# Designs tried in a protein design chat: VHH binders against Elongator complex protein 6 (ELP6). Part 26

Target 1, 266 residues: Elongator complex protein 6 (ELP6), of Homo sapiens (Human) (q0pne2)
Amino acid sequence: MFVELNNLLNTTPDRAEQGKLTLLCDAKTDGSFLVHHFLSFYLKANCKVCFVALIQSFSHYSIVGQKLGVSLTMARERGQLVFLEGLKSAVDVVFQAQKEPHPLQFLREANAGNLKPLFEFVREALKPVDSGEARWTYPVLLVDDLSVLLSLGMGAVAVLDFIHYCRATVCWELKGNMVVLVHDSGDAEDEENDILLNGLSHQSHLILRAEGLATGFCRDVHGQLRILWRRPSQPAVHRDQSFTYQYKIQDKSVSFFAKGMSPAVL
Below, E stands for the ipSAE of ESMFold2; O stands for the ipSAE of OpenDDE; V2 stands for 0.75 times the mean of E and O plus 0.25 times the DockQ between their complexes.

## First folded at step 15 (VHH; framework vhh_6qgx_2)

Design s3 (from t5 with S30R F103Y; at its last fold request DockQ between E and O 0.80; V2 from the best seeds 0.76)
Fold by ESMFold2, look of step 16:
Structure s3 (fold): chain B 266 residues (1-266), chain A 124 residues (1-124)
Amino acid sequence: as target 1 above (266 residues)
Amino acid sequence: QVQLVESGGGLVQAGGSLRLSCAASGFTFRRYVMAWFRRAPGKEREFVAAISRSGGYTFYTDSVEGRFTISRDHAKNTVSLQMNSLRPEDTAVYYCAADTSGYYMTSPDEYDYWGQGTRVTVSA
């Protein structure tokens, strides 16, 4: 996990809020470092994690996790991490002759509009254990990334319905958390991406947006992070509140700077 | 350079309808989330409605949902607010706003560009 990001979010594994959906998005840059942050954060918080990994292999996340101080192999072996490896599973689902039930069976469907099996996988992965004592702090769903579902033929409404059911189960019923990544295509004519991004933002308590720099590139600045807090219950004039930082990604850390305080200035 | 110009305000009786329009220029309109805010006399600006870049997603504050409809026209670079079943509480200066974050925001501090406003008065 990245300690500087925890500082910006005013949180640590010991005191993280529950019942929340966090939206990660990126535009003209690679925001995947945010996924790695939250994966390591919640594993260190002793949470039960269901990770729907639609873009990269288990090995990929495991290598990065080791740099961030977590063993995904150990977490999976002890039952803390349930991992769905989308690339590997997609091959199995598309080419298997027997058409057995599968979380990704929508890949076989002519319409490709049914995400109920994936929801059932998530629900089963995070259901309370048959035990008198809690082993894990709370459940967490991570998805990297929902844009893959759009590219595979899901409509934005189907993906939003899936997330709504997950939120009702994981966040409301089980008092856990969700973190999902969506790419912002930046294409105004991409209506499905637009609907998905806005629909998810509506449901989110926190939005982290990684952006490429508007003009020029500095050797010490890799992008800009906008942190938006959704606080509609407050009687203040502002409904939402945001903060913007520049960042530099390093091998085991990410550094953040207020605008004008980049490493090149310091 | 960047310009947002509201029009269509005026005086209307309670229960009536009014259509506001906002003409945008000086930027690539289709890349912006558009919103309407309003400011009643002696009050601070409050969020009314927003529409996504494509027009495929709209969001309304509770007090206007079902009565107001936001829309956009990419060919004319305009965003509109159809206001039906108007109430005296809707009396305010209405402002058009724009931002490139890709999703709607409800705080006025989060929007980069603003129009000068158009006055709407709803009489009892």
Scores: ipSAE 0.633, ipTM 0.861, lowest interface PAE 1.7, mean pLDDT 85
Fold by OpenDDE, fold request of step 23:
Structure s3 (fold): chain B 266 residues (1-266), chain A 124 residues (1-124)
Amino acid sequence: as target 1 above (266 residues)
Amino acid sequence: QVQLVESGGGLVQAGGSLRLSCAASGFTFRRYVMAWFRRAPGKEREFVAAISRSGGYTFYTDSVEGRFTISRDHAKNTVSLQMNSLRPEDTAVYYCAADTSGYYMTSPDEYDYWGQGTRVTVSA
């Protein structure tokens, strides 16, 4: 996890709020550093983590996790992390005969619209274990890039329904947290993306938007991050709290600067 | 040159209707969430309504919900606010705003572009 981001969010692994949905949004940039942050954050918080990875491999996240002080391999071995590797699984689902239901079985369907198996996977992964003593603090669902589901032919409504069921189970019933990333296409012509993004934004407690620089690559500034705190029950009634920062990604850290502080972006 | 030009304001009696329009130019309209804000005398600027890029989502502050309707026309690069059943408390300068965040925000601080505003006065 990135300590500086924790400071901006005024949180730590040992005092993080529960029952919350965090939306990660990236536009014209790779916002995966945010996913890495929260993955390591919640593992360090001793949470049970179900990670639905649709855009990157386990190996990729493992490498970055090591840099951030967490071993995904160990987390998985001890049952703290349940990892669904979507890319690998997609190949298996498409090219192999399936004898058992698969979380991504919608890939075999002519009309993609059923994410129930995926929900069941999440529910089972985060189901409390009756062992007499709680091993983990609370459950967490992470999903990298829900927009991939749209690219695979799922409708925004179906994805939003999936998220709703997950919220009901993970956030409301189990008092856990959810972190989901959606790529912003930035165009009104992508109506499904627009619906998904706005549907999620409306029900999110925290929104982190990473955006690339208009000027392209810069050595000292890699992008802009907008942080927004929202009350999902009445998002349009109360004024949102928002802050914008510039950021620089390093090998094991991310630095944040006040907007406009870097001459390179001016 | 980026421009947002509001029109349609004026004096109206309570219970009456007005239609505000905002004409956008100088930027890619379809990439922006459009919103209306208002500032009443002696008050801070407050969120009124927003419409997503595609127009598939609309958002309203509670006090105007059911009375106001926001819409947009991509062909004309315009955003409109139909205001029905107007009340004296709706009296304000109404501003058009644009943002590239992809979602609406009720805080005005982060919106990219603003119009000069159009005055709406509702008499009792």
Scores: ipSAE 0.891, ipTM 0.950, lowest interface PAE 0.5, mean pLDDT 93
ESMFold2, look of step 15: ipSAE 0.613; ipTM 0.853
ESMFold2 (binder alone), look of step 15: mean pLDDT 86; pTM 0.882
OpenDDE, look of step 15: ipSAE 0.870; ipTM 0.940
ESMFold2 (binder alone), look of step 16: mean pLDDT 86; pTM 0.888
OpenDDE, look of step 16: ipSAE 0.863; ipTM 0.933
ESMFold2, look of step 19: ipSAE 0.620; ipTM 0.854
ESMFold2 (binder alone), look of step 19: mean pLDDT 86; pTM 0.886
OpenDDE, look of step 19: ipSAE 0.841; ipTM 0.925
ESMFold2, look of step 22: ipSAE 0.585; ipTM 0.840
ESMFold2 (binder alone), look of step 22: mean pLDDT 85; pTM 0.880
OpenDDE, look of step 22: ipSAE 0.838; ipTM 0.924
ESMFold2, fold request of step 23: ipSAE 0.588, 0.569, 0.596; ipTM 0.842, 0.837, 0.843
ESMFold2 (binder alone), fold request of step 23: mean pLDDT 85, 85, 84; pTM 0.873, 0.881, 0.871
OpenDDE, fold request of step 23: ipSAE 0.887, 0.018; ipTM 0.949, 0.308

Design s4 (from t5 with T100R D109S; at its last look DockQ between E and O 0.77; V2 from the best seeds 0.00; counts 0 for: pae E 2.04 > 2)
Fold by ESMFold2, look of step 15:
Structure s4 (fold): chain B 266 residues (1-266), chain A 124 residues (1-124)
Amino acid sequence: as target 1 above (266 residues)
Amino acid sequence: QVQLVESGGGLVQAGGSLRLSCAASGFTFSRYVMAWFRRAPGKEREFVAAISRSGGYTFYTDSVEGRFTISRDHAKNTVSLQMNSLRPEDTAVYYCAADRSGFYMTSPSEYDYWGQGTRVTVSA
């Protein structure tokens, strides 16, 4: 997890708020470092994590997790991490001769499909233990990323419904957290992306938006991060608040600094 | 360079209708979320409605939902607010605003560009 980001969010693994949806989005840059941050953060917080990874392999996240001080292999072995590997599972679902129920069975459909099986997978993965013993701090759903569902032909409304049902179960009922990534195409003609981004932002308590650089930035600046809080602070003051920082991604850390003057690049 | 110009305000009796329009210039209209805010006498600006870049998502404050309709026209670079079933409480200066963040915002401080405002007065 990135210590500097925790400082900007005023949180640590042992005092994070619960019941929240965090939206991660990126425009003209790769915001996936934010997914890695929250994955390692919640694993270190001793949370039960259901990770719906729709495009990248388990090995991909495991390699980065090791650099951030977590073993995804051990987390999965001890039952802390439930990992759905979408790419590998998609091959099995599409080419399987005997069609068995599967969380990703919507991949066999020609159009926007039923995400109910995926929701049931999440619900089962994060359901409370009937032993009366609490092993994990709270449940967490991570999704990387929802834009893949749009590219596979799911409608924005279907994806928003899926997230709403997950939020009702994971955040409201179970008092857990959700973190989802959506790519911002920036194209007004991409109506489904536009609807999804706005609908998710409406449901979110915190939004982290990574944006790519203009040519006027220093060579050691990789992008800008906008941190937007969408939570009630006081009844008399019901307004969004945001802060913007520049960042540089390094092997095991991300540095943040206040947005400064953009030097010319020669 | 950048301009947002509101029009269509005026005096209307309660129960009546008005259509506000906002003409945008000096920026790429299709890359912005557009919104309407209002400032009633003696009060601060408050959010009224927003429309996404494509026009596919709209959001309204509770007090106007079902009565007001926001829309946009990319060919004319305009955003409009159709206000039906007007009430005296809707009396305010209405402002058009624009933001590049890709989703709607309810705080005035989050918007980059503002119009000068158009006055709407609703009499009983």
Scores: ipSAE 0.575, ipTM 0.837, lowest interface PAE 2.0, mean pLDDT 84
Fold by OpenDDE, look of step 15:
Structure s4 (fold): chain B 266 residues (1-266), chain A 124 residues (1-124)
Amino acid sequence: as target 1 above (266 residues)
Amino acid sequence: QVQLVESGGGLVQAGGSLRLSCAASGFTFSRYVMAWFRRAPGKEREFVAAISRSGGYTFYTDSVEGRFTISRDHAKNTVSLQMNSLRPEDTAVYYCAADRSGFYMTSPSEYDYWGQGTRVTVSA
C-alpha cells in the first residue's frame, strides 16, 4: 500500500471504516495503481479478500503485491485471498465444455445473460467460516475493472444490479467493504459506460478518479487524482467534498502533490 | 468563453408547472455532467438535479423526486428542468451548473461552471 495515499484518505489498515463502497475511476490513464493499493491495504488489514480480476492476471498482481510488501500467493494459500482470474476463466468458459456452473457462465449464453453466478461466487467466497475464532477482520470485495463486463456484452443495469446485491451482502450484511474500478471512456456516446459510472458513483462513499494530464506525458507527473467523499448524512450542500492532487508513480511508491505545485506541469 | 444561460423562470401558482432551460457554450458540452441548483431566500444554494454526460442517468434531491425531470439535448447544448406540481417551497433562483469530473455533485463548490440563474416564484 501507499502510505502517502493513506494519509490523503486519512485512513490506516487498523482503523478503516466498514460497510463502504469505494469507486475507482480512471480516464486517459492507467488507474491500476489504485487497485494495487487497496489490495495491499486490505490484506495488511487482515481482511478476507475476494478479488474478481477481469482485466489482469494473478501473476501481474502478485508481482506488484510483492513490491508493496504482500504475498498474494501466501494470502491465497492461507485462505485470506480468493482470486478469480477472469481472463483465464473466460477462455475456459468459451472454449471448453464445462458441465459445472461457472461465475462467468454468462459468456456461454446467447443473450446478455445475468451476473447471478458471479454474485454467488462472491457470496460463497466471503461467507463467514464457522470456526470458533474469527480469522479475518472483515470481508472485502475487490473488482479490478467492471467495464470489462460491458465489453463482454453485459448491460450497465445488469452490472449495477450485481453491485447492489454485492453491497447488500458484503457491505450491509457482512459489514465489509467493496472497491471497484471502472474505466471512463470520456465519450458521452458510450451510454452504457456512462450509466455504469454514474450509477456506481451514486452508491459510493469514496471516489478516486485518476486522470491523465491534459498536457500529455510528463516525467515528474503521471496524472491527476481527484478524491471525492460522499457523506449522505450531511446537509445537501455539504454532502460531497473533494480534493485534487497530482501524482507520480514510482516502482514501489506513489507521490502526491497539491495541484499546481509541481513546476513540471506549470 | 464559457457561458451558461438559464431561462424559463417566472411566477406560477402552487400545483403549476415550469420548464427551465440552460444553454451552454464555450466548452465541450458532452464531456460534462449538467446540474440544476437552487437558492431560496435566506437559504444556501442546494442541489436539485443532475444528468450524466450521455443523459442515461439522472439524479434528484428527495424533495423534488417524482416532480422534476432533468434532460439534456446534445445537439442544442441545452439542459432542461421540467418542474411539475410546484410548491411554495420550490421558490428560488435556479442555477445551471456544469461538472467536468463526470460525476454528479451535491455540493456547489464542486462544479466548474455556473449560470446567472433564473427566478422561480411559486405562490400559494
Scores: ipSAE 0.845, ipTM 0.928, lowest interface PAE 0.5, mean pLDDT 92
ESMFold2 (binder alone), look of step 15: mean pLDDT 88; pTM 0.905

Design s5 (from t5 with T100E T106I; at its last look DockQ between E and O 0.83; V2 from the best seeds 0.00; counts 0 for: pae E 2.1 > 2)
Fold by OpenDDE, look of step 15:
Structure s5 (fold): chain B 266 residues (1-266), chain A 124 residues (1-124)
Amino acid sequence: as target 1 above (266 residues)
Amino acid sequence: QVQLVESGGGLVQAGGSLRLSCAASGFTFSRYVMAWFRRAPGKEREFVAAISRSGGYTFYTDSVEGRFTISRDHAKNTVSLQMNSLRPEDTAVYYCAADESGFYMISPDEYDYWGQGTRVTVSA
């Protein structure tokens, strides 16, 4: 996890809020560093994590996790981490005969299927253990990247329904947290992406939006991060709070600074 | 030069209807979430409605839900607010706003561009 980001969010693994949905959004940049942050953050918080990885491999996340002081292999072995490798699984579902239901079985359906099997996977992965031993603090669902579901033929409404069911189970019933990444294409003609982004934003308590620089690559500034705290209900009574920072990604850390404070000419 | 120009305000009786329009220029309209805010006498500016970039998603404050409809026309670079079943408490100056972040926001201070406003008066 990135200590500076924790400071900006005014949180630590030991005192993180529960029952919340965090939306990660990237536009014109790679926002995966945010996913790495929260993965390591919640593992360090002793949470049981179900990670639905649709865009990157286990190996990729493992390498970065090690840099951030977390062993994903160990976490998986001890039952703390349940990892669904979507890319690998998709190949299996499409090219091999499956005898049992698969979380991504919608790929085999002729019509845009539903995500019920995926939800059932999440629910099973994060269900409380009857042993009475509180081995983990609270459950967490991480998803990277919901946009992949759209590219695989799922509709925005279906994805939003999936998220709704997950929220009911993970956030409301189990008092856990959810973190989901969505890519912003920036294209108004991409209606499904637009619906997904805004539907999620409406439900989210925290939004982190990473944006690429208009000027492109810069040595000292890699992008801009907007942090938005929201209350999903009763918009007339509550006010949004937001802050914008520039960031630089290092090998094992991310630095944040106020916009305009960078020596780089943007 | 960035401009948002509101029109369509006026005096209307309770239960009546108005259609507000906002014409946008000087920026890439399709990249912005568009919203309506209003400021009643003696009150702070408050969120009324917003529409996503594509127009596929709309947001409303609770007090106007079911009565107001926000829409946008990309060909004309306009955003509209159809107001039905108007009430005296809807009396306010209505403002058009634009946000490039891609998300609607409740806080006025977060929006990038603003119109000058159009006055709506609903009589009892």
Scores: ipSAE 0.694, ipTM 0.861, lowest interface PAE 0.7, mean pLDDT 92
Fold by ESMFold2, look of step 15:
Structure s5 (fold): chain B 266 residues (1-266), chain A 124 residues (1-124)
Amino acid sequence: as target 1 above (266 residues)
Amino acid sequence: QVQLVESGGGLVQAGGSLRLSCAASGFTFSRYVMAWFRRAPGKEREFVAAISRSGGYTFYTDSVEGRFTISRDHAKNTVSLQMNSLRPEDTAVYYCAADESGFYMISPDEYDYWGQGTRVTVSA
């Protein structure tokens, strides 16, 4: 997890809010460091984590996790982390001779389809254990990333429905958290991406948007992060607040500084 | 230079209609979420409606939903607000706003660019 980001979000693993959806998005840059941050954050918070990884391998996340002080291998071994590896699982689903139910079985269908099996996988992964001892702080769903579902032919409405069912179960019923990544294509004609991004933002309590630089002249600035605090279901007199910082990504950390502080000015 | 120019305001009887228009220039129109805000006499500026970059997602404040329709025309770089069934409480200066965040915002502090406003007066 990145300590400076926790400071900007005014949170720590011991006091994170529950019942919330956090939207991560990026435009003209790679915002995946945000996914790594929240994965390590919630693992360090002793949460039960279901991670739906649709693009990258377990090995990829494990390598970065080690740099951030978490062992994904150990977390999976002890039952804290349930990891769905989309690329590897997609090969298994497509080439299986026996068609057993699978979270990604929509890949066997010719049309944009029902995401209910994926939802059932999430529900099963995070359902309460019927025992007297609480093992984990609360459940968390992480998805990296929902834009892949659009690329595979799912409609924005189907993806929003999936997120709604997950929110009802994970956030409302189980009082856990969700973190999802959506890439902003930047294409005005990409109506499905636009609908998905706005529909998710409407339902989110916190939005982190990583953006490529408006200028091409700051060598030591890797992008800008807009942090938006969203207050859904609040009276009309309550309003969104956002703050923008420039950032530099390093091997084990991310540095943030106020917009307008140029490290290269002479 | 970024410029947002509103037009279409005026005096109208309750129950009537007006169509506001906002012409945008000086930036890549398709990259911006567009919104309308209004400032009633003696009140703070408040959100009215927003439209996503593609036009595929619209959002309205409760008091205007079903009566107002926001739309955009990428060929003309304009955003419009069709205002039907107008009420005296809709009397305000209406402002066009733009932001490049990729999603709509309710707080006026979140928008980068603003028009000068166009006055709408709805008489009882």
Scores: ipSAE 0.548, ipTM 0.823, lowest interface PAE 2.1, mean pLDDT 84
ESMFold2 (binder alone), look of step 15: mean pLDDT 86; pTM 0.890

Design s6 (from t5 with F59W M105L; at its last look DockQ between E and O 0.54; V2 from the best seeds 0.00; counts 0 for: pae E 11.4 > 2)
Fold by OpenDDE, look of step 15:
Structure s6 (fold): chain B 266 residues (1-266), chain A 124 residues (1-124)
Amino acid sequence: as target 1 above (266 residues)
Amino acid sequence: QVQLVESGGGLVQAGGSLRLSCAASGFTFSRYVMAWFRRAPGKEREFVAAISRSGGYTWYTDSVEGRFTISRDHAKNTVSLQMNSLRPEDTAVYYCAADTSGFYLTSPDEYDYWGQGTRVTVSA
């Protein structure tokens, strides 16, 4: 996890809130560093983590996790981490042996299908174990990247329904947390992406939006991060609060700067 | 130069209707969430409605839900607010706003661009 990001979010693994949905959004940049942060964060918080990885491999996350001080292999072996490798699974579902039921079985369907099998996978993965003592603090669902589901032919409404059911189970029933990544295409013509992004935004308590620089590549600044807290209980004029930072990604860390304070982007 | 120009305001009796329009120029309209805010006398600017980039999603403050409809026209770079069943409490200066975040925001401080506003007065 990135200590500076924890500071910006005013959180630590030992005192993180529960029952919350965090939306990660990236536009014109790779926001995967945010996913790595939260994966590491919640593993260090001793959470049971179900990771639905649709865009990257286990190996990829494992390598980065190691740099951030967590072993995904060990986490998986001890039952702390359940990892669904979507890319591999997709290949298996489409081109190899038919394994029923499969979380991504919708790939076999001629129509839009449904994500119920995926939800059942999540629910089963995060189901409390009747062992008398709670081994983990609370459950966490991580998903990268929901936009991939759209690319695979799922409708935005179906994806939103999936998220709704997951929230009901993970956040409300189990008092856990969800973190989901969505890519922002920035294109109004991509209606499904727009619907997904906004639908999730409406349900989210915290939104982290990573955006590429308008100026292009910069060695000292890799992008802009907008942090948005949604506070539905407050008056309408104060329901949202946000801060914007510039960030630089390093091998094992991410640095954040107040917007406008970096000479490199002026 | 970025411009948002509101029109359509005026005096109307309670129960009446108005249609506000906002013409956008100087930026890529299709990449922005568009919103309407209003400021009543002696009050702070408050969120009224927003529409997503594609127009597939709309949001409303509770007090206008069911009465107001926000829409946008990409061909004309305009956003509109159809206001029906107007009430005296709807009296305010209405502002058009644009944001690049891709999702709606209820805080006015978060929006990038603003119009000068159009006055709506609803008499009892």
Scores: ipSAE 0.733, ipTM 0.876, lowest interface PAE 0.7, mean pLDDT 91
Fold by ESMFold2, look of step 15:
Order: C-alpha cells, then structure tokens, then sequence
Structure s6 (fold): chain B 266 residues (1-266), chain A 124 residues (1-124)
C-alpha cells in the first residue's frame, strides 16, 4: 500500500470506512497502481477479499504485492483472498469439451449479457462465516477491470446491473467495500464506456482519477490524481470536495505533490 | 487555449422557444462531455443538461426534461440547447461547460472549462 496515498485519503487499515464503493479511473495514463494499493491495503486491514482479475495473472499481482508488503500466496492459502484469474479461467472455460456452470461462462456466449454467474461467485466468496467468531474484519470486492467486460461484448447496462447487485450485497447488506477500475478510453465511438463511467460515478462515494498531463510524462511527474469525495448532505446544501495532486511512481512507493509544487523545476 | 463561447440568449415570451449554442475551440471536442448549467438571480449555478462525448446519451434535470434538448455537432465543434415551452422560472444566465473529469455531471466543481454565459429572460 502507498502510505502517502493513505495520508491523502485520511485513512489507515485500522480505521477504514465501510459500506463504500470506490471508483478508480484513468485517462491517458495507466492507473493500475491504484488497484495494487487497495489490494494491499485491504489485505493488511484483515479483510476478506474477493479479487476479480480479468486480464492480469495471479503472479503479476503477487510480484507487486510482495513489493508492497503482502503475500498474496499466503493470503489465498489461509482463505483471506479469493482470486478469480480471468485469463487462466477464460482458457479453461472456452476450451472445455462440455459446458459446466462457471463464473465466466459468458465467454462461451456472444452478446449474452449474463453476469449472474459472476455475481453468484462474488456472493459465495464473501458470504459470512457461520462458525465461531468473525475471522475477517469485513468483505471487500476488487475488480480489475470493468472495461475488459465491455471489450468482451458485455453491454454497459449489464455491467452496471452487476455492480448494483454487488453493491447491494457487499456494501449495504454486508457492510463491506468495493473498489473497481474503469478506463476512460476517450473514444467518441465508445458510447458504452461513457455510459459505464457516468453510471458508476453517480454510485460512488470516492472517485480517484489518474490523468495524463497535458505535456505527457516527465522524469519527476508521471501524472495527476484527482480525488473526489462525495459527502452526504441535505439537498438544500451540497458540498462535494475535489482535490488534485501530481504524482511520481517509484519502485515501491508513490509520491504526491500539491499541484504546481513538483520537486523538480521543468 | 480552451475557449467556450455561448450565443443565442435573449428575451422571449413564456411558452416560446430559444436555441442556445456554444462554440468550442482549443481542445479535442470529441473527447469531452458537454453540459449546460444556469444561474438564476440570487441562486447558485444548477445543472440543466449534459451530453456524452459521442452524443449518444443525454442527462437532464427534472424541471427541464421533455422541454429542453441538448445536442452536439462534431463537424462544427458546437453544443446546443433547444429550449421549448419556456417558463418564467427558466430565467437565468446559461453557461456552457466541458470536461473529461465531470464524473458527477450535476456538480459544477467537476467541470474544468466554462463559457462566459448568455442571458435568457422569459417574460410572463
């Protein structure tokens, strides 16, 4: 996890808020460092984590997790982490001789729009333990990333329905958290991406948007992060807060600077 | 340099129609969500309508839905607001806004670029 990001979000694993949907978004840059942050953050918070990893391997996340101070192998072995590896599972599902129920069975169907098996997988992975004291702090769903579902032929409405059911179960019923990544493609012909982005933004309590700089990357500034907090308030008085920081990604950390206060003069 | 220039405001009688236009320059128009906001005397800016980057999806505040139509023209780099069945309560300064970061379409703080506004007055 990135301690400087925790400071910006005013949180630590010991006092993380519950019942929240966090939207991670990137535009003209790679925002995946945010996924790695929240994965390590919630594992360190002793949460039960269901991670739907639709394109990258377990090994990929495990290598980065090790740099961030977590062992994904140990977390999975002890039942803390339920990991759905989309690439490996997709190969198994697509090339099986006979059809079997599978969380990713939509890969066998064109224009199916059926994400119920994936939702049932998430629900089962995060259901409360019936025996003894609670073993985990609260459940967390991570998805990297929802844009892959659009690329595989799902409609934005089907993906939004999936997220709605997950949010009702994980956030509202179970008092857990969700973190999802969506790419802003910037493609005017990608209307499903627009629908998905706007639909998720309205449902989110915290939005982290990693953006490329107008001039591109440089040695000391890799992008900017917009942080939008949605605050509960009466309709007569609304106050959302938005903050912007520049950042630099390093091997085991990310540094953040107030906009215009880069440590190097360009 | 980003520039948004509104036009088409003026005085109209209740029940009448008016078409606002916003000419955009200095950015890749097709990569931005476009929106209209308005500010009535003594009030804060409020959301009126927004249109997706492609133009395929639109959003409206409840009080104008069915009466106003937002549209965009990628060839002319313009966004328009067709305002029909106007009411005195539609009297306001109307602002054009643009941004890729406006995840909450109704929040003016999420829009980075703004026009100067055009005045619409609807007489009873």
Amino acid sequence: as target 1 above (266 residues)
Amino acid sequence: QVQLVESGGGLVQAGGSLRLSCAASGFTFSRYVMAWFRRAPGKEREFVAAISRSGGYTWYTDSVEGRFTISRDHAKNTVSLQMNSLRPEDTAVYYCAADTSGFYLTSPDEYDYWGQGTRVTVSA
Scores: ipSAE 0.000, ipTM 0.327, lowest interface PAE 11.4, mean pLDDT 80
ESMFold2 (binder alone), look of step 15: mean pLDDT 88; pTM 0.897

